# Ledger of designs, part 16: VH-VL binders against Laminin subunit gamma-3 (Lamc3)

Target 1, 177 residues: Laminin subunit gamma-3 (Lamc3), of Mus musculus (Mouse) (q9r0b6r508to684)
Amino acid sequence: HIRSDFRHGAGGWQIRSMGVSKRPLQWSQSGLLLGLRGGEELSAPKKFLGDQRLSYGQPVILTLQVPPGGSPPPIQLRLEGAGLALSLRPSSLPSPQDTRQPRRVQLQFLLQETSEEAESPLPTFHFQRLLSNLTALSIWTSGQGPGHSGQVLLCEVQLTSAWPQRELAPPASWVET
Key: E = the ipSAE of ESMFold2; O = the ipSAE of OpenDDE; V2 = 0.75 times the mean of E and O plus 0.25 times the DockQ between their complexes.

## First folded at step 14 (VH-VL; framework fv_oberotatug)

Design m05 (at its last look DockQ between E and O 0.02; V2 from the best seeds 0.00; counts 0 for: pae E 13.8 > 2, placed apart)
Fold by ESMFold2, look of step 14:
Order: C-alpha cells, then structure tokens, then sequence
Structure m05 (fold): chain C 177 residues (1-177), chain A 125 residues (1-125), chain B 107 residues (1-107)
C-alpha cells in the first residue's frame, strides 16, 4: 500500500488551481483541512503516481474526520494517465454513526470501470492503460463540509495493491533498540 | 523568555556513543514539537530529526543518515529533550542545535522559531 | 526527499544595496518555506515563515516571496549587521531540508 497520513506534514499534497494565485494547504497533525475553493483540487505526490496497474480493481481509501453535527462533503477522485482522464465516484457510503460525536469515516473509490461517473466511450482496456502511467491523482469536492460546528479533515489516503504483501509499517519513523 | 540549552557534546571515537540533552524553559514544553538540527564545521544546516508532543503521539522521524543510529526522546517532567547517538561516524561531527517546531493551523506552516546555542560533537580517532 | 537549491552560493554587496537570494525546490512545497539568518559563530534565527510572513522583531527591509518551487528573499537596503549566511528550509514533508546557504559579504 501507498499511504499519506499527514501526521508529519502535508505529505507532498498540494492545492492545485488553474489560476495563477496559489495558497498554502492548511495542515494539522490530524490531517489536511478540506476548505477547497472553486477551481481547486488536492493533488497527490509522486509516490501515488507512475505504474499503478496492481491497484486495478482495488480501492483508494480516504479517511475523513467529521466534527460533531457535521457531514462529509461530496468528494470525487480524478485520475489522469497515458493521455486519458476520468473521474470516480465513491463506491461505498460512510458507515452510519452518531453525528453528536467526533468521528472518522472512510470513503472508498474502486479503481475500475464500475466506479466511473459516466459511461465510457474510451478505448478497450482504458482504465488499465491509464494506470500504466498515472500522471495525476486528485481529490475534488463540489461543496462545503458541515456548516455548523467545524471543518472536515482528510486524515489518510491509501492506494491499495492487488498483490498480497505485508501491511505497510504505520506511517511513522521506527527506531529499533 | 524562551531558552534552549544544549549540553553533552564532546570528543568521541568512531563507533562510540554520546547522549545530548536540551534543557527548555519559558514555554509549555509538553505541548511543543522538538527538533535537532546539526551543522558540520564550515558547512550548512541539516535537519536531524524531531519528536512530536505527547498529545500528538510522541512520534519521531529522522533524516536518512542517522536513521537507526540516533534516538530522540523527551522527558516532559524535566522539560528536557534528548538525542542518543550510537555508532557514531566522523561525518556526524557537527554543532547540534535544539529547536522548537510549531504548526499554525490558520497559516498552515511549520517552522523553527527558537534555537539553542548548540553543542559541539567531534567524532575522531 | 525535497531538494532545496539556493542561488547564489555567495555574494558581495555594499551597504544600501538591494540583495536578492533565490531558493528552488525539487517539487512543489506550496508556501511551506522559511528563511533563516545565521551570523558567524551564532545560532540561526528565523526571518520569514510561510514564504512571505515576517517574524516578529525582524526589520522590514527583509521580505520573502514565491510559492510552489521558486522563492526569493530580498533585503531592500543592506545594513552592516546583515553580513551573514542565509538558509531556506522547506516544511512540506520530512526530512525538513535546508538549502546549502548563501553567504552575504559586505564590501
């Protein structure tokens, strides 16, 4: 798995906009603040890119922190690669939880054709071609998060591999003694 | 008045060990992220590693050249940061600075606003 | 690791000159960039954080600009006490790398 947990920084994630003006990404040890303005997206660092064919049919998992009384905003993934671009919708809904308490929720985006927002006129095997040279992975939101008690945080992003392998060490430095 | 005072530097042979201390005062040490930065004589600055606050998990992270050889720890009851250096090499010769690191959620940045005076570590046969 | 490249490595200037120092990151670091001043024999001290924000007590002749990969520190009217080495540092991700430094010498 390839993972960002943001406990030690913004993890190479950036706000990307077509405009000239850029602004700093707001970060805390609990995650990135999801306060994107119109035309902005969160763009993934290089470790999520390149040849990701082993992730075909596997989820990208976003872990969010939602404050009491709030709800997650609508979120989409955009993928670009091998001269192709596509957008994914969540493959699962957040688990039901008591909205009166702070909570972590997960959104899953399966990397396969069934998750695409629109029916595809794309070439045969287009999803796997895109994953053979992934050049961008971005998080988009079309609305604001909760309006009553706080902001939503992006706490973790994980790209899952299809091959069995040991779970990656928790994102943190270990010193063996 | 924020004050950071490093101690424990000295001469040590390659392969040896040394423990540095940083005594802190003038701020709430237990809430602070703390870092070590080093500077070889006549050279630039190099981040060594850091330790987060207890409330943020007390996690550590290290630069690659020292990974597995250096250990950062803290004692919040004594307001003291430690650097345990094992398997020392001649390239570890440097002045070692204790620094504070802070995150400002409103501005979205992380920087080192206070530095100690440094303590010299010399690794030589 | 994010590599930070400063230019120039050293410069000589007269009191009153405008001095600019550049810093380039090997990948975008947004505005998570700070500038430090180190006088000979002293510990570094913070000048600029968040690429352009002036630390309290720092003279207004210092300013920072840039975002993404290209950053600039400017000293608008160089003073004798500004003889020092200047470092940029990124804080977008660990390791929190520094540039190699720029030595400013007063003519």
Amino acid sequence: as target 1 above (177 residues)
Amino acid sequence: EVQLVESGGGLVKPGGSLRLSCAASGFTFSDAWMSWVRQAPGKGLEWVGRISSKTDGGTTDYAAPVQGRFTISRDDSKNTLYLQMNSLKTEDTAVYYCTTGEYDILEGYYYFDYWGQGTLVTVSS
Amino acid sequence: DVQMTQSPSSLSASVGDRVTITCRASQSISSYLSWYQQRPGKAPNLLIYAASSLESGVPSRFSGSGSGTDFTLTISTLQPEDFATYYCQQSSDTPYTFGQGTKVEIK
Scores: ipSAE 0.000, ipTM 0.461, lowest interface PAE 13.8, mean pLDDT 79
Fold by OpenDDE, look of step 14:
Structure m05 (fold): chain C 177 residues (1-177), chain A 125 residues (1-125), chain B 107 residues (1-107)
Amino acid sequence: as target 1 above (177 residues)
Amino acid sequence: EVQLVESGGGLVKPGGSLRLSCAASGFTFSDAWMSWVRQAPGKGLEWVGRISSKTDGGTTDYAAPVQGRFTISRDDSKNTLYLQMNSLKTEDTAVYYCTTGEYDILEGYYYFDYWGQGTLVTVSS
Amino acid sequence: DVQMTQSPSSLSASVGDRVTITCRASQSISSYLSWYQQRPGKAPNLLIYAASSLESGVPSRFSGSGSGTDFTLTISTLQPEDFATYYCQQSSDTPYTFGQGTKVEIK
C-alpha cells in the first residue's frame, strides 16, 4: 500500500484554500491540520499518482482525529487522469461520538466507477483509463458546519495497492500474474 | 490584514459608463472568489455579481438587474477586481462594495467575509 | 429567486437585553444562511455563516440557529456597539439575496 502517516512531515501534500484565507499547510506529528473555515483541497504527492489500476476496487482510507463531541467535516476524494475526473464520497459509516475525548475516525473511499458528479457510474473502461494515468488525487474538505469548533487532523492517508510504496516488497496477495 | 479599497465611483449621467476598481491586499487574491454588493441610499444590500478564482474557472454570475450591462473581471497580477458598468440607470445609484467570497465547494455555501468601505456611484441627469 | 424576509424590520431595545431576529426564506435553503451587521455609515460585517457558525472575532453573545426556511439571530446581551442594522443572506441559489434588514435601535 501507499501511505502518508505524517510522522516526519507533510510528505509532499499541498493545500489550496478556497476563499480569502490562504493558509500554509500546518503539520505536526499528529497530522495535518484541516481548516475550520472555507473549503480546502489537499493534493496528494507523486507517490499516489501514476498507474494505480492495481488499486481498483480497493479503499483509500483517511484517518482523522476529531475533537471531543466533534465530527469529521464533509470530505470528498477527487481523482483526475486521462482527461477524466471523478469525485468519491465516503463509503464507511462514522463511529459514535465520544463527547469527552478526541477520537480517530476512518473514512473509506472505494476506488470504483461511482461518482457524485454523474447520474450514472463511469464506464469501467474509462475508469480504468483514469486509474492507469492518475495525475491528481486530492482530498476536498468543507470548512463549514457544526461540530468544527475544535481541531480536526488528517492523521493518515492510505491507498491500498499491490505495489510497494517505494522499496521493493512482495506484491499484494490479490495480484494475479 | 485583509484590505479592500474601492475606487472609481462618482457622478455619471444615465446611459453612461463607469468602471470601478477594488485593490486587494493581505491575502492570496488569485485564490479568492470576489463579489460586488451594492446598497442604494437608505436601502438594503443587493448582490451585484461574483467572479470565481481562475483555478475554479474564472466564471462570473450576475444579478438580473445588471445582467448584460455590468461586467466583472479581475487582474490577479495586480490584485485588482473590476466592475465595468455600462448603460447606467438611475436605479444603479448606490454604494458599491467589493467583497471577498468564502465558498464551500462541497456544500455550496457562499458568504461575504470581508468588505471594503465602498465607493459611491450616483447616476443622475 | 429566493426571497428572504426578516422580522421585525426594526426593534427598540436596551443595553443588556436579549434580542432575537428572524429570517424566513421563500423556499428551503438548508443551512445556506449568513448574518451580517452594519453599523451606521460603515460597511457590513459578517457575523454568522452556515446558519450557526460564528465568524472569527465575533463576540460569543451572537449566535445563529435554524435550517430550511426559518432562521434566527440572537444577541444574548445587547451591547452599545450592537445597535446597527442586521441582514440575513442566502447562498442556496443565485442570485444571492439578502433580507430587507432589521434595525436595532436604542430604546
Scores: ipSAE 0.030, ipTM 0.626, lowest interface PAE 4.7, mean pLDDT 87
ESMFold2 (binder alone), look of step 14: mean pLDDT 91; pTM 0.934

Design m06 (at its last look DockQ between E and O 0.06; V2 from the best seeds 0.00; counts 0 for: pae E 18.5 > 2, placed apart)
Fold by ESMFold2, look of step 14:
Structure m06 (fold): chain C 177 residues (1-177), chain A 125 residues (1-125), chain B 107 residues (1-107)
Amino acid sequence: as target 1 above (177 residues)
Amino acid sequence: EVQLVESGGGLVKPGGSLRLSCAASGFTFSDAWMSWVRQAPGKGLEWVGRIDSKTDGGTTDYAAPVQGRFTISRDDSKNTLYLQMNSLKTEDTAVYYCTTGEYDFFYGYYYFDYWGQGTLVTVSS
Amino acid sequence: DVQMTQSPSSLSASVGDRVTITCRASQSISSYLSWYQQRPGKAPNLLIYAASSLESGVPSRFSGSGSGTDFTLTISTLQPEDFATYYCQQSYDTPYTFGQGTKVEIK
């Protein structure tokens, strides 16, 4: 697995924006402050990129800490690679909880066509081609709430890979043997 | 060409008020985080505060010596940054610069690329 | 607050000299460190961002190094236009603090 848990720094994560404005990435031992605003996304460091075909059909798992009285905004995972771009919705959502206490929740983004936000007219194998040369993996927020979404922390990001340390063997559809 | 032009400096007595303006051009002002930095005569640079872009809610952050006395605001329709200075002290005597910078898409670093010429504020009896 | 300490506070040098200036942070700031040059009577201008990245249009005789708490600005062959005051500045956390400055004067 490839993981960022932020115990020793921001792990190379960056705020990526389309404009000239910037906001410093704030970090603590409890996590990375996830206060994204319009036009911003949180981009993964190089270790998450490149040839990630072993992660096809596996989840990207985000662990969040939601503060008392707060709600996380909707979160999407954006992927770019091999000249393609797509967005994923989470396949696991936090259940309703007492919002007066800080709590940890996990969101799962399955790296598979079933998790895409778009209708399915895309070419066969486009997901696997994208993963053959992943050039960006980003966290994007859409559907903004009443302006201030509280101080949600990103505590961990894990990219699951199957070979060689996998517990369940996926089909070897990407190797020639 | 990016330009930042401060105005509104002058002489004021302790306890007085003054409002500085910074006229901006040559970039998309509404997308920019803006800062004020000051420099007392013969001294080093001191960050005063920042205002986020309007798309980021326009929140402000201040250095401790000015907290509660200074207010940063912006008018995106006029491409203008403001610094309202109340309860001025002799220690506030400085050249005040407005500044902004460019977000580096690949490194995520924030830095102050562009500076105005500064406007002098003198607080004395 | 993150405190930034520069050394030396001033130095005298001749054209052609190699000059080094150090900057120490009171806590780790990763590589969120910039260097600025200020000539007398002028506004500061950016030289180095991200500890080691040269700003566009800055001569290659300027270089930066370091990460964590200890950073260095180097001018490999000092030129007449380089006599100025130099500041480091952290952008890791607010307030965005500057070092006290290093004045480079002609010997």
Scores: ipSAE 0.000, ipTM 0.466, lowest interface PAE 18.5, mean pLDDT 78
Fold by OpenDDE, look of step 14:
Structure m06 (fold): chain C 177 residues (1-177), chain A 125 residues (1-125), chain B 107 residues (1-107)
Amino acid sequence: as target 1 above (177 residues)
Amino acid sequence: EVQLVESGGGLVKPGGSLRLSCAASGFTFSDAWMSWVRQAPGKGLEWVGRIDSKTDGGTTDYAAPVQGRFTISRDDSKNTLYLQMNSLKTEDTAVYYCTTGEYDFFYGYYYFDYWGQGTLVTVSS
Amino acid sequence: DVQMTQSPSSLSASVGDRVTITCRASQSISSYLSWYQQRPGKAPNLLIYAASSLESGVPSRFSGSGSGTDFTLTISTLQPEDFATYYCQQSYDTPYTFGQGTKVEIK
């Protein structure tokens, strides 16, 4: 697994705001503060990139802390590689809310060529090519708006792998030689 | 502080051309969606067109009255937005405002959060 | 194109008054509506976005409501600096269109 828990810093994550409402990435030991206004792009550091074929079909898990009565903002995961791009929607819904206390919720994004909202899924071969040379992984978030009291934090990002990244794994059956 | 300063306005004859510039500062210009909005003397506001950030595709969109005649472009290295106006008409007479646009790609909201003071374009024979 | 119609075109009010301006869209625009204030000889300023979200720095006496086709801008207690022209704007579809404006004048 590749993980950012933000315990010791922003871990190389970068933020880009869509529009004029620019802000620096705000880090604490509790996580990265998500923006209140406008769309934002959080770019993953290099450790998430490269050959990620071993993560095919595995979830990318975002752990968020939401305020009392709050919910996670809309989030999508964008993958880029081999000249291709794909956006993923969460495959899981947040658990029921506890309106009285801050809570942590997990959003899971399955690394697959199909998405619930995708009209035309990426061919498997192309998706594998994308994963084999992942050049960008980014979290796209919507603004929370003034109606949301409190702060939403990104507490953890985890890329699940079928095998330890440091170990040699047998090539997948779809790898063409 | 966000600043937008328009320039290039002036008097031009019908059929003439004019290029407006908008110097931006106080924010990361390259990330910003930008728009032009105009206001004829004593009239309301009219959207002219927009340009996305390069990261978001750098696409342009125009209002029908200026389609094919006006071109919006940007030089991110200079933090400058441009409006090339060709085949100008008398009805193009207006104060032209450079604006930043806030866009939410999830919801599709788009609004003009910062405005320059505008530059006057007068098209008259 | 989506047509935006404001009402009234002008109104007279006094300091301290509650002022309400309406904006109607020719079709449903959900919450894709913003409100702007323009003082004489000045550029417009954003007041409200997404129908009801208050722009940062805007006084709380301004509020927006509505969805679909009917929207309202309310100034709870009119201040001297609030005498201006107000515009609604839809971002539901291009071209983005503005209402014709509502001029708030001193009574």
Scores: ipSAE 0.160, ipTM 0.735, lowest interface PAE 2.1, mean pLDDT 89
ESMFold2 (binder alone), look of step 14: mean pLDDT 91; pTM 0.936

## First folded at step 15 (VH-VL)

Design n01 (framework fv_adalimumab_6cr1; at its last look DockQ between E and O 0.05; V2 from the best seeds 0.00; counts 0 for: pae E 10.3 > 2, placed apart)
Fold by OpenDDE, look of step 15:
Structure n01 (fold): chain C 177 residues (1-177), chain A 123 residues (1-123), chain B 107 residues (1-107)
Amino acid sequence: as target 1 above (177 residues)
Amino acid sequence: EVQLVESGGGLVQPGRSLRLSCAASGFTFSDYWMHWVRQAPGKGLEWVSAIYSDESSTDYADSVEGRFTISRDNAKNSLYLQMNSLRAEDTAVYYCARGEYDILTGYYYFDYWGQGTLVTVSS
Amino acid sequence: DIQMTQSPSSLSASVGDRVTITCRASQSISSYLAWYQQKPGKAPKLLIYAASSLESGVPSRFSGSGSGTDFTLTISSLQPEDVATYYCQQSYSTPYTFGQGTKVEIK
């Protein structure tokens, strides 16, 4: 498993605001602030990249803290590698909770090409090729609409692997970025 | 007790450079976004620049973009602002400020400010 | 950029009076709004964050309200030590911007 728990910093994650709104990546021990209007791209650090074939069929898990009365914004996971790009939608929906307290929810993204949550399904060979040379992993969020009070926090990102990953394999030299 | 102490201000001619410093104490400096905010004499407040704890991200107001560079040294608990190509309109008291957020809501604000250091750009 | 329009630019009131300062954002900023107090020759001091949360150590006579585009800072009973210039500030997006300020004086 590869994990960012944001307990000791942003861990190399970078944020880019989309649209007219710009903001720094804001971090605390509680996580990264997400969900401003206009949407944003949150790019994973190098430790999530490279040869991630062992994560085929496994979930990428985002743990979010949602403010009282709030809900997570629409989130997609974007993968890039071997000249290919793919966007995934969550394969699980958070359980509805009506509480006045902040709550934590998990979104899971299954790394499989035939998922109904995949925006553009790829043949298995191409998907495997992408995972074997993962050059980018990013979280794409839409901005929160009116009526939302508070901010959603990204508390943890976990890339699940079927086997223990000892070494991070860099992208193959032939991979086009 | 959280303390921020700016230094480095002074009188300079247009086109010259100046480097401001902010010494932080009383908190884990490396955990926070730090900001520069300036105030021209008799005027309001203007946000200038921000830098993340690991220096991986910086941001600037359009008025200073390309001329000012924000940096920090976490080992020295210090924030810096390198100001190049100074203009008369850069004349202001420069404050360093700590960025903070509400843990329940995520709303962001500046909870601590230094005393400021005066920069005067004049021929 | 988000523009913050503060009103009034100045006011004079008597000790014990209720004072109200307003701030309007050019677009919705949710509750990413803070109020600061700046006394002459001093640095700004945080009073209110998240539009309505009172900073620790700030007297309870200060309060903030509003969301979206319209915000209000209220001093329920003006005291001599409250003579200062007050600023609203949006932290919704960069560049962070401040209102023009409201100078509060005692009659």
Scores: ipSAE 0.013, ipTM 0.615, lowest interface PAE 8.6, mean pLDDT 86
Fold by ESMFold2, look of step 15:
Structure n01 (fold): chain C 177 residues (1-177), chain A 123 residues (1-123), chain B 107 residues (1-107)
Amino acid sequence: as target 1 above (177 residues)
Amino acid sequence: EVQLVESGGGLVQPGRSLRLSCAASGFTFSDYWMHWVRQAPGKGLEWVSAIYSDESSTDYADSVEGRFTISRDNAKNSLYLQMNSLRAEDTAVYYCARGEYDILTGYYYFDYWGQGTLVTVSS
Amino acid sequence: DIQMTQSPSSLSASVGDRVTITCRASQSISSYLAWYQQKPGKAPKLLIYAASSLESGVPSRFSGSGSGTDFTLTISSLQPEDVATYYCQQSYSTPYTFGQGTKVEIK
């Protein structure tokens, strides 16, 4: 599994925007302040990128710290890779918790077609092709619901991978020249 | 400099309504959760209501739920409290307060308060 | 609801004295505890957050300690400008609740 827990820094995460400037990311050992404004996204560092096909059908898990009276914001994951782009919505509900107390909640984003936001015209097998060369993984707040993100910490991001059984390589057939 | 200025208090009869305003300046208002806290004359502090960074998520003390409505206008940097069906026990100085989240510890507290506006509910 | 009980309700001390104020929560609130100072006719002012963290601009003679249910505010050397009522407040769950206050006076 690939993980950011922010104990030693922002872990290479950065705010990106379509605007004229980007603003600094606020970090503490408790997490990143998830204060995304409209049009901003929080982009993941290189360790989450590249060939991530082993994560197909597995969740990306965001752990949030929510203050008393607050709610987790409506969050999407945005993925880009292999010339494709798509957005995911959470695939599971947070565990029931007393919203009147400080709490940690998890949002899970299953990396498969069932988690995609609104239908868009994409090629056959697009999700797995995207994961073969993932060039961006970003956290984004969709606009239409209440935005509760200004006082919430992002404490951990985990990209889950299946553990493959190691395959013994056969002798190379390339020697036939 | 962060400033919070309440207005709209006054003398009002029981059962009537009153609307309080809080004008905010010196910070990005839309990034902050805002609160109303009241203090009856000669008594301690009582939290009344909260509104979160958008306008649609609110919370209320049991003593005012159903009678008071908190709202905000982020474009005007203003916080409001609509107080309906007022009772004598609602007599208090009403403060607006800014909630702050300490990014080092993850704890939440009220770092700036207005000077308050007095509401007196009397027949 | 979480009840916050302060003691004493009032105290008098001489300039230079060490003053302690206690606050007890009716259930564990971890370190979700703030202390506020309110001078007569003025709004409350934050002194301490997270039970023990000193707010910027607050004199170092103020300190806070405790976690769980039992908390203290200490003024290491009372000054004339410290005459005020002090409130603890939990931010662990709504409704956020305050202690009843401790009035501090100079003898």
Scores: ipSAE 0.006, ipTM 0.549, lowest interface PAE 10.3, mean pLDDT 80
ESMFold2 (binder alone), look of step 15: mean pLDDT 92; pTM 0.939

Design n02 (framework fv_siltartoxatug; at its last look DockQ between E and O 0.03; V2 from the best seeds 0.00; counts 0 for: pae E 9.4 > 2, placed apart)
Fold by ESMFold2, look of step 15:
Structure n02 (fold): chain C 177 residues (1-177), chain A 122 residues (1-122), chain B 107 residues (1-107)
Amino acid sequence: as target 1 above (177 residues)
Amino acid sequence: QVQLQESGAGLVKPSETLSLTCGVAGGSISDYWLSWIRQPPGKGLEWIGEIYDSGSTSYNPSLKSRVTISVDTSKSQFSLKLSSVTAADTAVYYCARGEYDILTGYYYFDYWGQGTLVTVSS
Amino acid sequence: DIQMTQSPSILSASVGDRVTITCRASQSISSWLAWYQQKPGKAPTLVIYKASSLESGVPSRFSGTESGTEFTLTISSLQPDDFATYYCQQYNSYPYTFGQGTKLEIK
């Protein structure tokens, strides 16, 4: 698995936007503050990129810290690679909850066609072709803006890979050929 | 409008236990971490410790062996006990309610009681 | 424990002056610093959180800035109601710690 847990800072994650000046991420040892504005995305470092075909059919998992009384904002995962671009919705959503305790929530984005938001015609095997050379993995959200209430912390990002042990059977994604 | 009010004895003998109660009015005690903070006359502020309504506590290490904080959510109250007091424990004692900061997971204090002076003398 | 050192300990100023109070942390605390105002015989009241964010109801003449481990509270045009003692407080790490205070007095 490929992971950012932010023990050593922002982990190479950056705010990507149009323009020449990057806006600094706010962060602590526990994670990154999500408060993105329109036109901004949170872009993953190079360790998440390149040939990620072993992650096909596996989730990208975001762990969030939600403040008391809050909920996770709408979040989309954007992928670019091999001349293609696509966006994913969460494949598993936590139950809606309004709680008075701070809590951690996981959102999963299954790297498979069933998670895609756009239904425009795409090349056959487009998802696997995209994963053969990922050039961007980004998080988009309808940010809640600056301030101490309504904000959500991104505590961990994990890219899951098939065959985490040598003795496991290969995932079904290799049977297409 | 949330109001906090300290109550308890203003004079305590050395070696005995200082005991204070903070009442909360005009808001909910159950949504916040609750702290005791003290200020010796003419001196600065010292955080004593905090409690959540679940009963979870954290104490200043300098006082930890002598301090107990408890909460009674049904009465909207929380309390401080400080054992084995000396003249160095003479201070104005404040109760305070904290606002959660998502980035640190810790609290800063947006509502304070009026404070009560506790004098430790023979 | 993180020590917070304020300067000056006493600051004399006149109505209308621009004043600056500083607070230095003994180690990095990022932006996790609050400023409080305390009048004699009263409890502290929150002025600034997150180093530079004004608490609701605080006049815009108050501002906060940070540079490294040094934090400043500025009052751009001092009013009679602003004469008080000011404390900084870090909330980056347990235990929460306060500066020793800066008393702002009328000249």
Scores: ipSAE 0.011, ipTM 0.461, lowest interface PAE 9.4, mean pLDDT 79
Fold by OpenDDE, look of step 15:
Structure n02 (fold): chain C 177 residues (1-177), chain A 122 residues (1-122), chain B 107 residues (1-107)
Amino acid sequence: as target 1 above (177 residues)
Amino acid sequence: QVQLQESGAGLVKPSETLSLTCGVAGGSISDYWLSWIRQPPGKGLEWIGEIYDSGSTSYNPSLKSRVTISVDTSKSQFSLKLSSVTAADTAVYYCARGEYDILTGYYYFDYWGQGTLVTVSS
Amino acid sequence: DIQMTQSPSILSASVGDRVTITCRASQSISSWLAWYQQKPGKAPTLVIYKASSLESGVPSRFSGTESGTEFTLTISSLQPDDFATYYCQQYNSYPYTFGQGTKLEIK
């Protein structure tokens, strides 16, 4: 697994602000502050990129801290590589919890060839081409979301691999060797 | 305007290695999938394999054990090596470059070389 | 491998004719099917992509359809420039595979 827990810094993540939300990346030991007014793009550092074929079919997990009574904003995960690009939406939505305290929620993005932007599913091998040459992994937030009265933090990003340790993973049957 | 041009020996002896190079002019070789395709005289097309800028390759299983495709970005070219050739490897060899939009399926470009005949003969 | 069965192998027609070439995939390829035109001594050129999308610069008399695993290339009114060999190709899965080709010749 590849992980950013933001306990010791922004970990190489970068922000590009769009629309009304034009601001620098704001980090605290609690996480990265997400803007809720205006679109933002958070770009993952190098450790998330490259050959990520072992993550095919596995989730990318975002852990967010939402304010009392709040909910995570609409978030998409954008993948780019090998001249291809697609956006993924969360596979599940967090369940409501106690509204009196801030809470942590997890958004999972399954790394598969389906895309909300595409008219049809991407050919499987084309998606694997993308994963094998991942040049960008980015978190996109919309310009408007619920719970905008409080702060939403990105506390952790985890890229899940099919194997606990990539170094020990046997070559997949579909990998060209 | 992007132009692809195959080059290499047009005659190869059996059991030797076929070696071709595709030069790309008028455009970048980086960030594109680069392919080799062949066509025996009077026959159809066969996809040999492809490579991306990063070196990621995919080969036709029918040729995988004998095929090597590589890229040299500094020379704006990519190459094909096919070992242990036989008469069955006699064909016009094409190099190609293309890109498409996965959202719409639109091909932005589909450039082919003119092809080069490689004859395997003693 | 996905086999692409193309028919007919040879099609004789006259200028002005409506002609149809068929390609059938051995398994689902979704819509990831391309049609190429090849003239003697030349490299293939893209005509149709994603089963029914016309490549830029290609005359509107060319069209593509899909139904399950069956795909067709149609030329509504054959022109002299259209006589060539046509190939279908699937790009759903590796290895990419082509149909056997259809030689469209003048009657």
Scores: ipSAE 0.019, ipTM 0.662, lowest interface PAE 4.5, mean pLDDT 86
ESMFold2 (binder alone), look of step 15: mean pLDDT 90; pTM 0.918

